Miniprotein binders against b5y8h6. Designs and how they scored, part 22

Target 1, 289 residues: b5y8h6
Amino acid sequence: MQKVIVVTGLSGAGKSTVSKALEDLGYVVVDNVPVDLLHNLLELYEAKNQEQLVAVVVDSRSLRHQGEVSKFVADLKDLKNRMPLDVIFLEASTDTLLSRFNLTRHLHPLVHATGSRIALIEAIEREKELMSELRDVSDVVLDTTGMKERDLVYQVENFIGKDRGPEFYLISFSYQRGLPTNADMIYDARVFQNPYYVDELRTLTGLDDSVAEYVRADHNYGRFLDLWVELAERSYNEHIKMGKPYLVIGVGCTGGQHRSVLVVRDLSDQLTKNGHKVITWHRELGSVN
Short names: E, the ipSAE of ESMFold2; O, the ipSAE of OpenDDE; V2, 0.75 times the mean of E and O plus 0.25 times the DockQ between their complexes.

## First folded at step 21 (miniprotein)

Design r2 (at its last look DockQ between E and O 0.01; V2 from the best seeds 0.00; counts 0 for: pae O 9.2 > 1.5, placed apart)
Fold by OpenDDE base, look of step 21:
Structure r2 (fold): chain B 289 residues (1-289), chain A 101 residues (1-101)
Amino acid sequence: as target 1 above (289 residues)
Amino acid sequence: SPEDLQELLKYARRLVRMAKKAEKQARELEKKGDVEDALRSYYYAFFRYLWAIWELRQALEKETDPERKEKIRKEIREYLRKAYELEEEMEELKKELEEKE
């Protein structure tokens, strides 16, 4: 059966990039379709060609008020019962969105006038609120904070690829820069000895062997890793029961370059060895594996 | 079955009527300056034409009479052209909306 993808999310979060990525994957992408016609469109494509990959991009311009969002959510639920349909929700930090708007667009869809920075922030927050119900029913929530276009493309390919989607999405991050917005769980890697205070390690990352050796030498490292793997697997099982297709785990340290990165690597390795499909994202390093 | 063929054709014709009505409505809305509603109506028309084409293609597969087949093909071509025209109009309206936002 064809895979139907609905792409939605916050303005500026990267919907255009995802749209393009899906096109590259062979999807026919329809942008900015009125929500009230989405049902008909999807039915048409299903009836026309069961092998055709179809994606629909829906943004806040099509969802102007809560009533429309609620209706859309109801429609999505109904459609999911009738056809294979995945909903991808894109989001990013307010700061990231602000920066992107400043660079690419002068106006937010919810801002009717060339507004002040404050007005833009308010618009972003309003959109978050408006889209919250849709986010809650989304199959995939991607936090695009810190992602370059190539990173986002890679993520889309991994999540939407032909094969089974990931079971785990592991994200290393800096507590100083904020939590991943899509994380189901957060592991604190700050409990381990800090390589930052070692001169030769400070400029390196958790991808480097010397950093790995240093942090792994912590007497608690092995035990915590084991516990985190177990917790991850158990949590995943429960998430599946709840209808969530994957588990997002954020691993944080202060700078997001050493300990968190290492833990994500090691968690990924162990979970993979256990037979799980794992996707990793090192937010502060800008690397995806 | 022949009955199935007639049903397909009947449904296709119904869809086309709906599409034409929607198109007319869209144009009227556009003239009034209701760009968003116009766009919606254009989408409606667009999808109905595509649906009609789909129905006609199914009918074409079932039709055995060469003359009738040609008639169906001609209709398909016509509605494809209409769909394309509507797509262009929708793109223009989208741009207009983007400029206003």
Scores: ipSAE 0.007, ipTM 0.255, lowest interface PAE 9.2, mean pLDDT 85
Fold by ESMFold2, look of step 21:
Structure r2 (fold): chain B 289 residues (1-289), chain A 101 residues (1-101)
Amino acid sequence: as target 1 above (289 residues)
Amino acid sequence: SPEDLQELLKYARRLVRMAKKAEKQARELEKKGDVEDALRSYYYAFFRYLWAIWELRQALEKETDPERKEKIRKEIREYLRKAYELEEEMEELKKELEEKE
C-alpha cells in the first residue's frame, strides 16, 4: 500500500499549508479527523485496497489533555506496525504562533477565556508541553518559525520525495571561485598532494586515472576517505531527523580540477556501494561532467 | 523492464516541472528585490534539476534503442546546462548580498 501521511502539531503552525501542498502532490486529504476515528478510517482505507495517496489531518480539539495525547501516540505506534505511515509534526515559536492567531481569527483550542493575550500565550506554552510526547515519535518535525508559505511547501515536497530521491549530493568546487552556494558540509581536499605541480597531470582532471593514481598515493588519502564516508553517513542520519532528506557535501581544492573531483568520485563510489543514492556534480568541469 | 523505464521518465518529467515552477518563482522574487527568498527558490530548482538528471541516467541504462538513448542524452545535457546557469545566477546574487554589508 501507499504510504499514509498523518499531519499533526501545534495549533496555528501551518497544517493548512501542508494540506494544500499534499493535495497538489495528488493526496486525498481528510481534514479535521478526531483521534478516536483514526484507526477506523485508516483500516477502512486499507481494507478497500485503494491505490490512492491518503493524508489525514488530525483535529487539534481532540488533543487537549495528556491522556488523549498518550492514546494518540499509542495508536500511531500500532498503526505503523500494520501499514506504511509517516507522521509530520508542525511547530513554531510562541511569537510566530501569536502572530498567526491574530491573522487567522481562530481561537486557540486550549484557551477558555476570550481576548486575553496572557491566556493565549499560556495556552500556546501548555500545548507545547502537552505535545512533546507526540513530537518525539513523529517522523519529521517541521519548524515553521519565520518561514514563508512557499518554503514550507518545498519542505513538504522534500519529505514526500525522501523514499525515492538522492540521499547525498556531492559537489566538487574551486576555492579560488568560492564555496558552493548551498552546501551543508565542506571537505577540504587541499590536504592531499597537488597534481598541479606535475607537468603531465596539470591539464588533466580528477576523472583521469593518472591523476587518481597520483592523489590516491598520498599516505593520508585512504584514511581520510574512510573517515569522510563515515562522517557523511552519520551526518545524513541526523539530517533526516530534522526533516531534510538529503545531505549536500562540497569538496574543494584550489583549482577544482584534480583533488576535489577525485574525492567526489571515490566518495560517491563508496557511498553507492554502501547502498546510498548519490548524485555528483563537478562545478568546475562544465557541462561535460 | 519497459514499465520501470517509463516510470523513470515520467518521474524525471515531474521533477523538471517542479524545478521550472521554482525557477519562475525565484525570478519573480528577484525582480521584487526579495533576494534571500529568491535564492531559496533557486536552490530548490537547482537540486530538482540534478535529481531529474539522476533519474534520466538510470533510464538511459535501461533503454536499448539508440535513438531513444540519444533523446535521453539530449535531455540530460539541457538540464545540466540549466544547473550550471542557476549556480552562476545564485553566485552573483549571493555576492550582491555580501557586498551590501
Scores: ipSAE 0.716, ipTM 0.903, lowest interface PAE 1.0, mean pLDDT 87
ESMFold2 (binder alone), look of step 21: mean pLDDT 88; pTM 0.882

Design r3 (at its last look DockQ between E and O 0.02; V2 from the best seeds 0.00; counts 0 for: pae O 15.4 > 1.5, placed apart)
Fold by OpenDDE base, look of step 21:
Structure r3 (fold): chain B 289 residues (1-289), chain A 80 residues (1-80)
Amino acid sequence: as target 1 above (289 residues)
Amino acid sequence: SPEDLRKLLEYARMLVEMAKKAEKQGDYYYAFFRYLWAIWELRQALEKETDPERKEKIRKEIREYLRKAYELEEEMEEQY
């Protein structure tokens, strides 16, 4: 990651956790900076000490309407041309955000009048719409759905704290619970025999050897895995040409506990053996490596 | 696990401190969301806590931060 980082995203998506994680990584974190002063601040830091790690957190408080967002996006584009700057965008599912806000029955900052669940949903969706242009220009989009603080910290460390960022971000997920919002492509692990109907395997996960053995015994498993590795590598090469630093692959099954988990593990192992840097996230299990 | 519970409580405390700081700075929106997040963490802790006295303490904190969230909502309505 670059020496200058802008952290932004949806309310409740985890900006505070990321901010703290960046502080622990040696970044000077500046919060609540007016968008109109961001350019001046970043230039000042660059001029004063080009070796200083700086992170600026920008949220919807500073971006209240579309005009401000558009201006901010324009400013970011300009800044990227003038200094080493990366933009991190944090998001989460509507349900996740709702669950966090429903606890207070209070109005989303964008909703001044109704305090209802419906109003909160509308506010979340409105913020998503408002921030969409900013998301589109972000260098890293992190879907924090299902992440605990420690998980998000780990992700930040993996994306930012290392000399070389990840080439692949693999996410296992349940189709029943929705797709990862940051996925570039999706692999369907449901094509393999389902261990869920085996009593001894149902309560286990794709991390268990018995589940692994069962799913790998599928006559298509090896072939699909090879094809998926090849597709991943080819796609990554094209993404690099387009200026994208990494490829996000979602691997889905029905429950997100068995087949998807195993495929992510095996893909990670093979891609790593091929010399790639891989980060994995098992969304439904709440584990990262 | 007890360790998980501790982590939840520590994170909640951190969020509250951030909220308080924001409130002092007049950033009511930020403070509001931090309190909400703290409440969420505390609720998770409450589900894991088995000691009745500790549970009551957590409940008390939740109530306090809910009140703060309500106050901040009113302030936001006046500010925006």
Scores: ipSAE 0.000, ipTM 0.167, lowest interface PAE 15.4, mean pLDDT 83
Fold by ESMFold2, look of step 21:
Structure r3 (fold): chain B 289 residues (1-289), chain A 80 residues (1-80)
Amino acid sequence: as target 1 above (289 residues)
Amino acid sequence: SPEDLRKLLEYARMLVEMAKKAEKQGDYYYAFFRYLWAIWELRQALEKETDPERKEKIRKEIREYLRKAYELEEEMEEQY
């Protein structure tokens, strides 16, 4: 069965935009599903068409009390044992949600009094407290505060493509030409011995075995590489939880030809051995692997 | 398999269309990474392709999208 997407989160946080993005990706989106009907609905789709892309948007009115939220969390855990299923949780700042409710004039599901701005603020804050348990078990949390509709669509596309696409983008670069502007992290390979000052290596690159042998012989190289692999994997795990399905690491040296290229090669090899999908871009060499 | 190769090429084309759409909207970082992803898919297709003429066609596409990636990287510098 294709992976089922369950969309949930704070009222007013952007479920309609996510629904449209999923429809554009070929999903049949079933909106306003009460949590009590979730099992029945998903079992029906599983029995009839295992190739169908299905997304379910949960009805906020089904999640008014802690007991309902806790039951929903339990139901999600049970469903995940029976079928491939991911949960998208949408949130935004209280000010953002307040602004959105004022524009749409829709009632917040937890409002206990009509016509009061204070009651709306309290309802939003109460919903955040109530939904905390669900947020904690969701596969991705998308914060839509200050986000353009296009940005949310991109985030959905990234999440849906996460199992196929690259998990790491490794970019070797020259400090003389400047940092890649979209790197999440920068590793400085200038700490290793510089092949440029060895006549036979000067015009070669980190793709050449003789350069690789020279740089790997640096007494710090193996330890730094091990630590950088560990840091990359731990950082990646946190990024995917924030809805960023890949991590961008820049590796720099002065010329961008030797040390940074080798580090990207070795980092890519180790991450690939660990089961990750890795793209490398040697910016100063003009190659992507 | 031939079906796997076709699916790789079709997916790469979809990624390029996403990149072109994002580029028109001025979302150069999104477009940039979609071009890199498309190249990555095309290299997998190149590994599976055996016909020399089809291989060269794939290589030409890779070169084109790599050129686009470098152009977008320069434009992202202007937005910083």
Scores: ipSAE 0.599, ipTM 0.880, lowest interface PAE 1.5, mean pLDDT 86
ESMFold2 (binder alone), look of step 21: mean pLDDT 85; pTM 0.831

Design r4 (at its last look DockQ between E and O 0.02; V2 from the best seeds 0.00; counts 0 for: pae O 12.4 > 1.5, placed apart)
Fold by ESMFold2, look of step 21:
Structure r4 (fold): chain B 289 residues (1-289), chain A 80 residues (1-80)
Amino acid sequence: as target 1 above (289 residues)
Amino acid sequence: SPEDLQELLEMARRLVRMAKKAEKQGDYYYAFFRYLWAIWELRQALELETDPERKEKIRKEIREYLRKAYELEEEMEEQY
C-alpha cells in the first residue's frame, strides 16, 4: 500500500490548497471525512491492496471537543502501526486566520460587526488549544502565516517526496564563476594539490582517472574526504529533523574542472555506499555523475 | 522489474511537469532541482531498460532535461 496522507489542522489554515496540490500529484483526495469513518475508509483501501495514492482531509466538524481529538490521536497511532501513514497539520497565526475568514463586511447605518470579530478571535484561540494534542503527534506542521499558495504547494511537494527523492545534491563549481544558488554548505577543494600545473592533466577533468590519482595522492585527501562525509551525514540528519528533506553541498575549486569534480565524485560514491540517495551536478562540465 | 521501470518513468514525468510549472511562475531554483531529480529517476530507468530503442528514448529525455537545467542555471545567474 502506498503511503496514506491525512490532512488536518486549524480551520482556514489552507487545507484546500493542500488538497489541490495532492490532486496535482496524483492523489485521490477524499475530502470532509468525519473522524469516525477514517478507520473504515482506510481499511477498505488497504484490503483492496490498491496502488492508489490516497489522501484524506478530515472534517473539522468532527473535532469540536477534546474527547474527539484524543480519540482521533489514538486512531492515528493505531493506523500508523498497520499502514504507512503521514499526518500533515496546518496552522497559521490568529491574525492570518482572521484575514482568511474575510472579516470585511458591508455596513448599513445601524449594523455593527464588533462582537463578531471578538467571537471569531476566541473561536480561533479555542481551536488552537483543542488541537494542540493532534499537532504534537503530526508528522509535519506547516505554518501558513504569510505564505503564498505557491510556497505551500512547494512545501507539500517536498514533504511528499521526502522518502523517495534524493537526500543529497552535490554540486561542483568554479569559484571564478561564483557559488551555486541555494547551497546549504560549501566545501573548498582548493586545499588539495592542483592538477592544472601538470601539463598532461591540465585539459582533463576530475572524471579522468589520472587526475583522480594525482589529487588523491595529496596526503590530506583521505582525511578531508572522511571528515566531509561525516559532516554531510550529520548535517543531513539535523535538516531532516527540521523538515528539510535534502541537503545541497557545493564543492568548489578555482576552475571547477579537476579537484571539485573529483571530490563530488568520491563524496557521492561514499554517501551512496552508506545507503544515501545522491545526485551530482558538475556545473562547469554539465554532467550528472 | 517492469513495475519499477514504469514507476521511475512516471515519476520523472511528474517532476518535469512540476519544473515547467515552476518555470512559468519564475521559481527557477525550484524548477532547477526538479529537473535534476527527474534526470536522476531517468538514469535509474536507463539501468533497468533492456530494449535499445526504449533506452535511446530515455537518453534523449535526459539530454533535453540537462539542456533545460543549464538554461535555468544561466537564468538564475543573470537574475539572482
Scores: ipSAE 0.563, ipTM 0.863, lowest interface PAE 1.6, mean pLDDT 84
Fold by OpenDDE base, look of step 21:
Structure r4 (fold): chain B 289 residues (1-289), chain A 80 residues (1-80)
Amino acid sequence: as target 1 above (289 residues)
Amino acid sequence: SPEDLQELLEMARRLVRMAKKAEKQGDYYYAFFRYLWAIWELRQALELETDPERKEKIRKEIREYLRKAYELEEEMEEQY
């Protein structure tokens, strides 16, 4: 990642956690910078010291209306041409944002507030719309759905803390719980025999050997895995040409615990063996490696 | 674990500081979410806390931030 980072995204998506993680990585973090002053601040920084790691956190407090967002996007484009600057956009599903506050719904003041849930949903959707232009110009989009603080910290370290960022970001997920919001492509692991109907395997995960053996025994498993590796590599090459430094692949199954997890593991292993840098996230298990 | 409890409490405190700052700036939406998040963290802490006095303190804070969240919600409804 670049020496200068702009952190932005949806409220509740984890900007505070990312800020802390960046501080731990040696970044000077500046929060609540007015958008109008950001350009001046970064120019001053460039003039004085180009070696210091700097992160600027920008949120909806500074971007209240579409005009401000558009101006900010224009400023970012200009700055990116002048200095090594990356933009990180944090997001999460509406359901995840709601779930993070779910426990509050049962509390007397919020429960009796007619329309509280609706108001919250509307606010989330409005912010998504407001930030959409900014998301489109972001270098990294992180979907923090299902992530705990430790998981997000780990992701930041993997994307930013290393000299070379990942080439592939593989995410296992449940189709029942929605697609990863940042996925470039989706692989369907439901094409393989389902271990969920085997009593001894149902309570296990794709991290377990018994589950792995069962799913790998599928006559199509090896062939599909090979095809997916080839597709991933070819797609990555095209993404680089388009200026995107990494490829996000979602692998889905029904429950997100068995087949998708296994495929992500095996895909990661093969891509790594082929010389690629791979990050994995098992959304439904809450594990990162 | 005690370490987990402390981490939760520290996170909640950080979130509240952010919420208060946002509130002063008139960003009711941001403040609202931060208070809700703080409440979530405090509820998790409450499950881990075993000392009755500390539990009561956490409960008191939760009630306070719920009131704040409610007030901010009303302000948001007027703003949007």
Scores: ipSAE 0.000, ipTM 0.191, lowest interface PAE 12.4, mean pLDDT 83
ESMFold2 (binder alone), look of step 21: mean pLDDT 86; pTM 0.849

## First folded at step 22 (miniprotein)

Design t1 (at its last look DockQ between E and O 0.01; V2 from the best seeds 0.00; counts 0 for: pae O 7.1 > 1.5, placed apart)
Fold by ESMFold2, look of step 22:
Structure t1 (fold): chain B 289 residues (1-289), chain A 100 residues (1-100)
Amino acid sequence: as target 1 above (289 residues)
Amino acid sequence: SPEDLQELLKYARRLVRMAEKAEKQAEELEKKGDVQDALRSYYYAFFRYLWAIWELRQALELETDPERKEKIRKEIREYLRKAYELEEEMEELYKELKEK
């Protein structure tokens, strides 16, 4: 069975944008599903034994009291034991939600009072408290405060692709041209002996075995490579805690032809051997990529 | 397997559609003067093209028919060209952002 996506979260936080993004990705989106019907709906799709991509958007009106939320959390844990399932939780700041409710004139599900802006603020804050248990067990929390719809779509697409996509992008570059503007981290390969001063190596690249042999012979190379692999893996683990799907590492040397290229090659080999999905880009080498 | 090959090709084309959509969004944002948002969308497109190439290279390893292999290689070359063009645009736009 294909992984099922359950969309939940605070009222007004952006479920419609997420639903649209999932539909564009080929999901059949079932909207406004009361929590009591979730099991039956998903059992129906499981029984069909189809490769159908299914997303379920939970009706926030089904989650008005702690007992309902706690039951939903229990139901999700049970369902995750029986089928591949991920939960997307949407949230936003109180001010953002206030603005969205005022603009759209939608009724907040926890509002009982005949006034006012204060009653709406209290309802929003109450919902945040109520939903905290659900938020804590969700597979991703998407904060839509100040976020453009386009950026939310990118976040959904990143999440859906997280188990298939690359964990690392390794970019070799020339300091003469400048840093890649999209790198999270920079490793400086200029610390290693420079093949440029060896006539036979000057016109070659870090992809050539003779260049590799020369640079690897540097007494610091093995130690730096080991530390850089460890740092990459530890940095990646922290990035995924923050919700970022991959880590971009730039490796530089003066010309971008020799040392940085070799380091990217060797880093990629080691990270791949360790089970990571790695993409390399040799910015200065053109057609070699 | 044949199913694995078809899945790789299908997914690569999905990634390209995402990249192309983000590229168009970035161009519109750039015309509006939204430089930082444009740059973010160009970055997104760039990494989606690189991911698509990565998927296609795996498909190339599985494909045995010479004509279909060459078709995959041509697609890879086209998406590499796109990535190089985006890299130039990202650098130009980044300079514009920092001069503000």
Scores: ipSAE 0.767, ipTM 0.923, lowest interface PAE 0.8, mean pLDDT 87
Fold by OpenDDE base, look of step 22:
Structure t1 (fold): chain B 289 residues (1-289), chain A 100 residues (1-100)
Amino acid sequence: as target 1 above (289 residues)
Amino acid sequence: SPEDLQELLKYARRLVRMAEKAEKQAEELEKKGDVQDALRSYYYAFFRYLWAIWELRQALELETDPERKEKIRKEIREYLRKAYELEEEMEELYKELKEK
C-alpha cells in the first residue's frame, strides 16, 4: 500500500519545491484542498486506488483559523489510523523566510496588503503560532534554513522516495546561529580541540583532510565518537518503537565549519558501516552529502 | 445569512469552472499521450467537483426556497456523476501507467 503524503508548513518554507519533487517521484499532487474535505477525499482515494501515489499540499490559505488547524490535526490523526499517511512539515528561520519573501514574493498569505518588513515579521510569527499544533503531529519536520532547492529535493527523495528512507539524519550546525529545529538530540563537538586558532586550518572546513587530522588527534575524539554512535543506535531503536522512522541528530560547534562537520562525516561513515542508511546536511556550508 | 448563501453558491460555481477547465486539459493531455500529466489534471478536476459539492451541500442547508433547493440538489447530482466518471478515467490511466 502506497503512502499518502500531506505537505504542509510555513509560507515560504519550500512547499512548491517539495510539490515538484513529489511530482517527479510519480506522485499526483493536489494543491489547496479544503481541509474539511481532506478526510473524505483521502478515504475515497484509499477505497478506489490504494496503489496510486498521491500527495496533498495544505497551506495557511486553507488553514486561516486555529479551529481549522485543530480540526485538520484531528482529521490527520484519524486518517493515520486508517491508511498509510505521512505528514511533512516545512519550516525555516524567520530570517530565511524574510529573505525569501523579499526575493520572490510580495505578499504573505496572512497579510492582505503589501506591508512593511515589520508586518511581514509579525505575519511569519503568527503563522508559526498557528501551525504549531500541526507541526507537533507531523511525521517529518524539515528545517529548510540554508537549503537551496536542490538540497530540499534531495531531502524529499531520501525521506519519502521509493527506496528505504534514512535511519539517521545528521546535521552539522553552528551554536551561534541556533539549533536545528527538527533535531531529536544534539551532540556538542566543542569538546575537541579547536582548529579555528590554527592559521592554516581556519579557512578550511571539516571536509578537508588537514582539519580532520587535527581534530581526530584529540585524545577524546575516538571515545566520544564511539559513544555517540552507540547512543545514536540505541536512540534510533527507541524512536522506531515510538513510530518515528528516523532519528535527527544535530552536531554543533561554535562556527559550524570544522569540528561539527567532521563529526557528522565520521558518524555517518561509522553508522553506514554498521548497516544504517544515513543522510547528512551541513547547514553552515550549505551542502548535502 | 442570505449573503452567506450567495457566497457559497458563487464559490461552488467557480470551482466547477475550474474543474471543467482541468478536465478539458486532462483530455488534451491524454490525447497527446501524456498520461501522467493527464492523471494529475483529472485529479484536480475530481477534487474541485467534490469541493463544489461540499459547498453546495452547505448552501442547501441555508436555502429555504423549495425551487432553489431542488436546483441545488440537481447540481449536486450532476457533479457527483462527473466525479464518478473522472474516477473511472483515473483508474484506467493508472493501469496504463503501471503497465508501462
Scores: ipSAE 0.022, ipTM 0.279, lowest interface PAE 7.1, mean pLDDT 84
ESMFold2 (binder alone), look of step 22: mean pLDDT 88; pTM 0.882

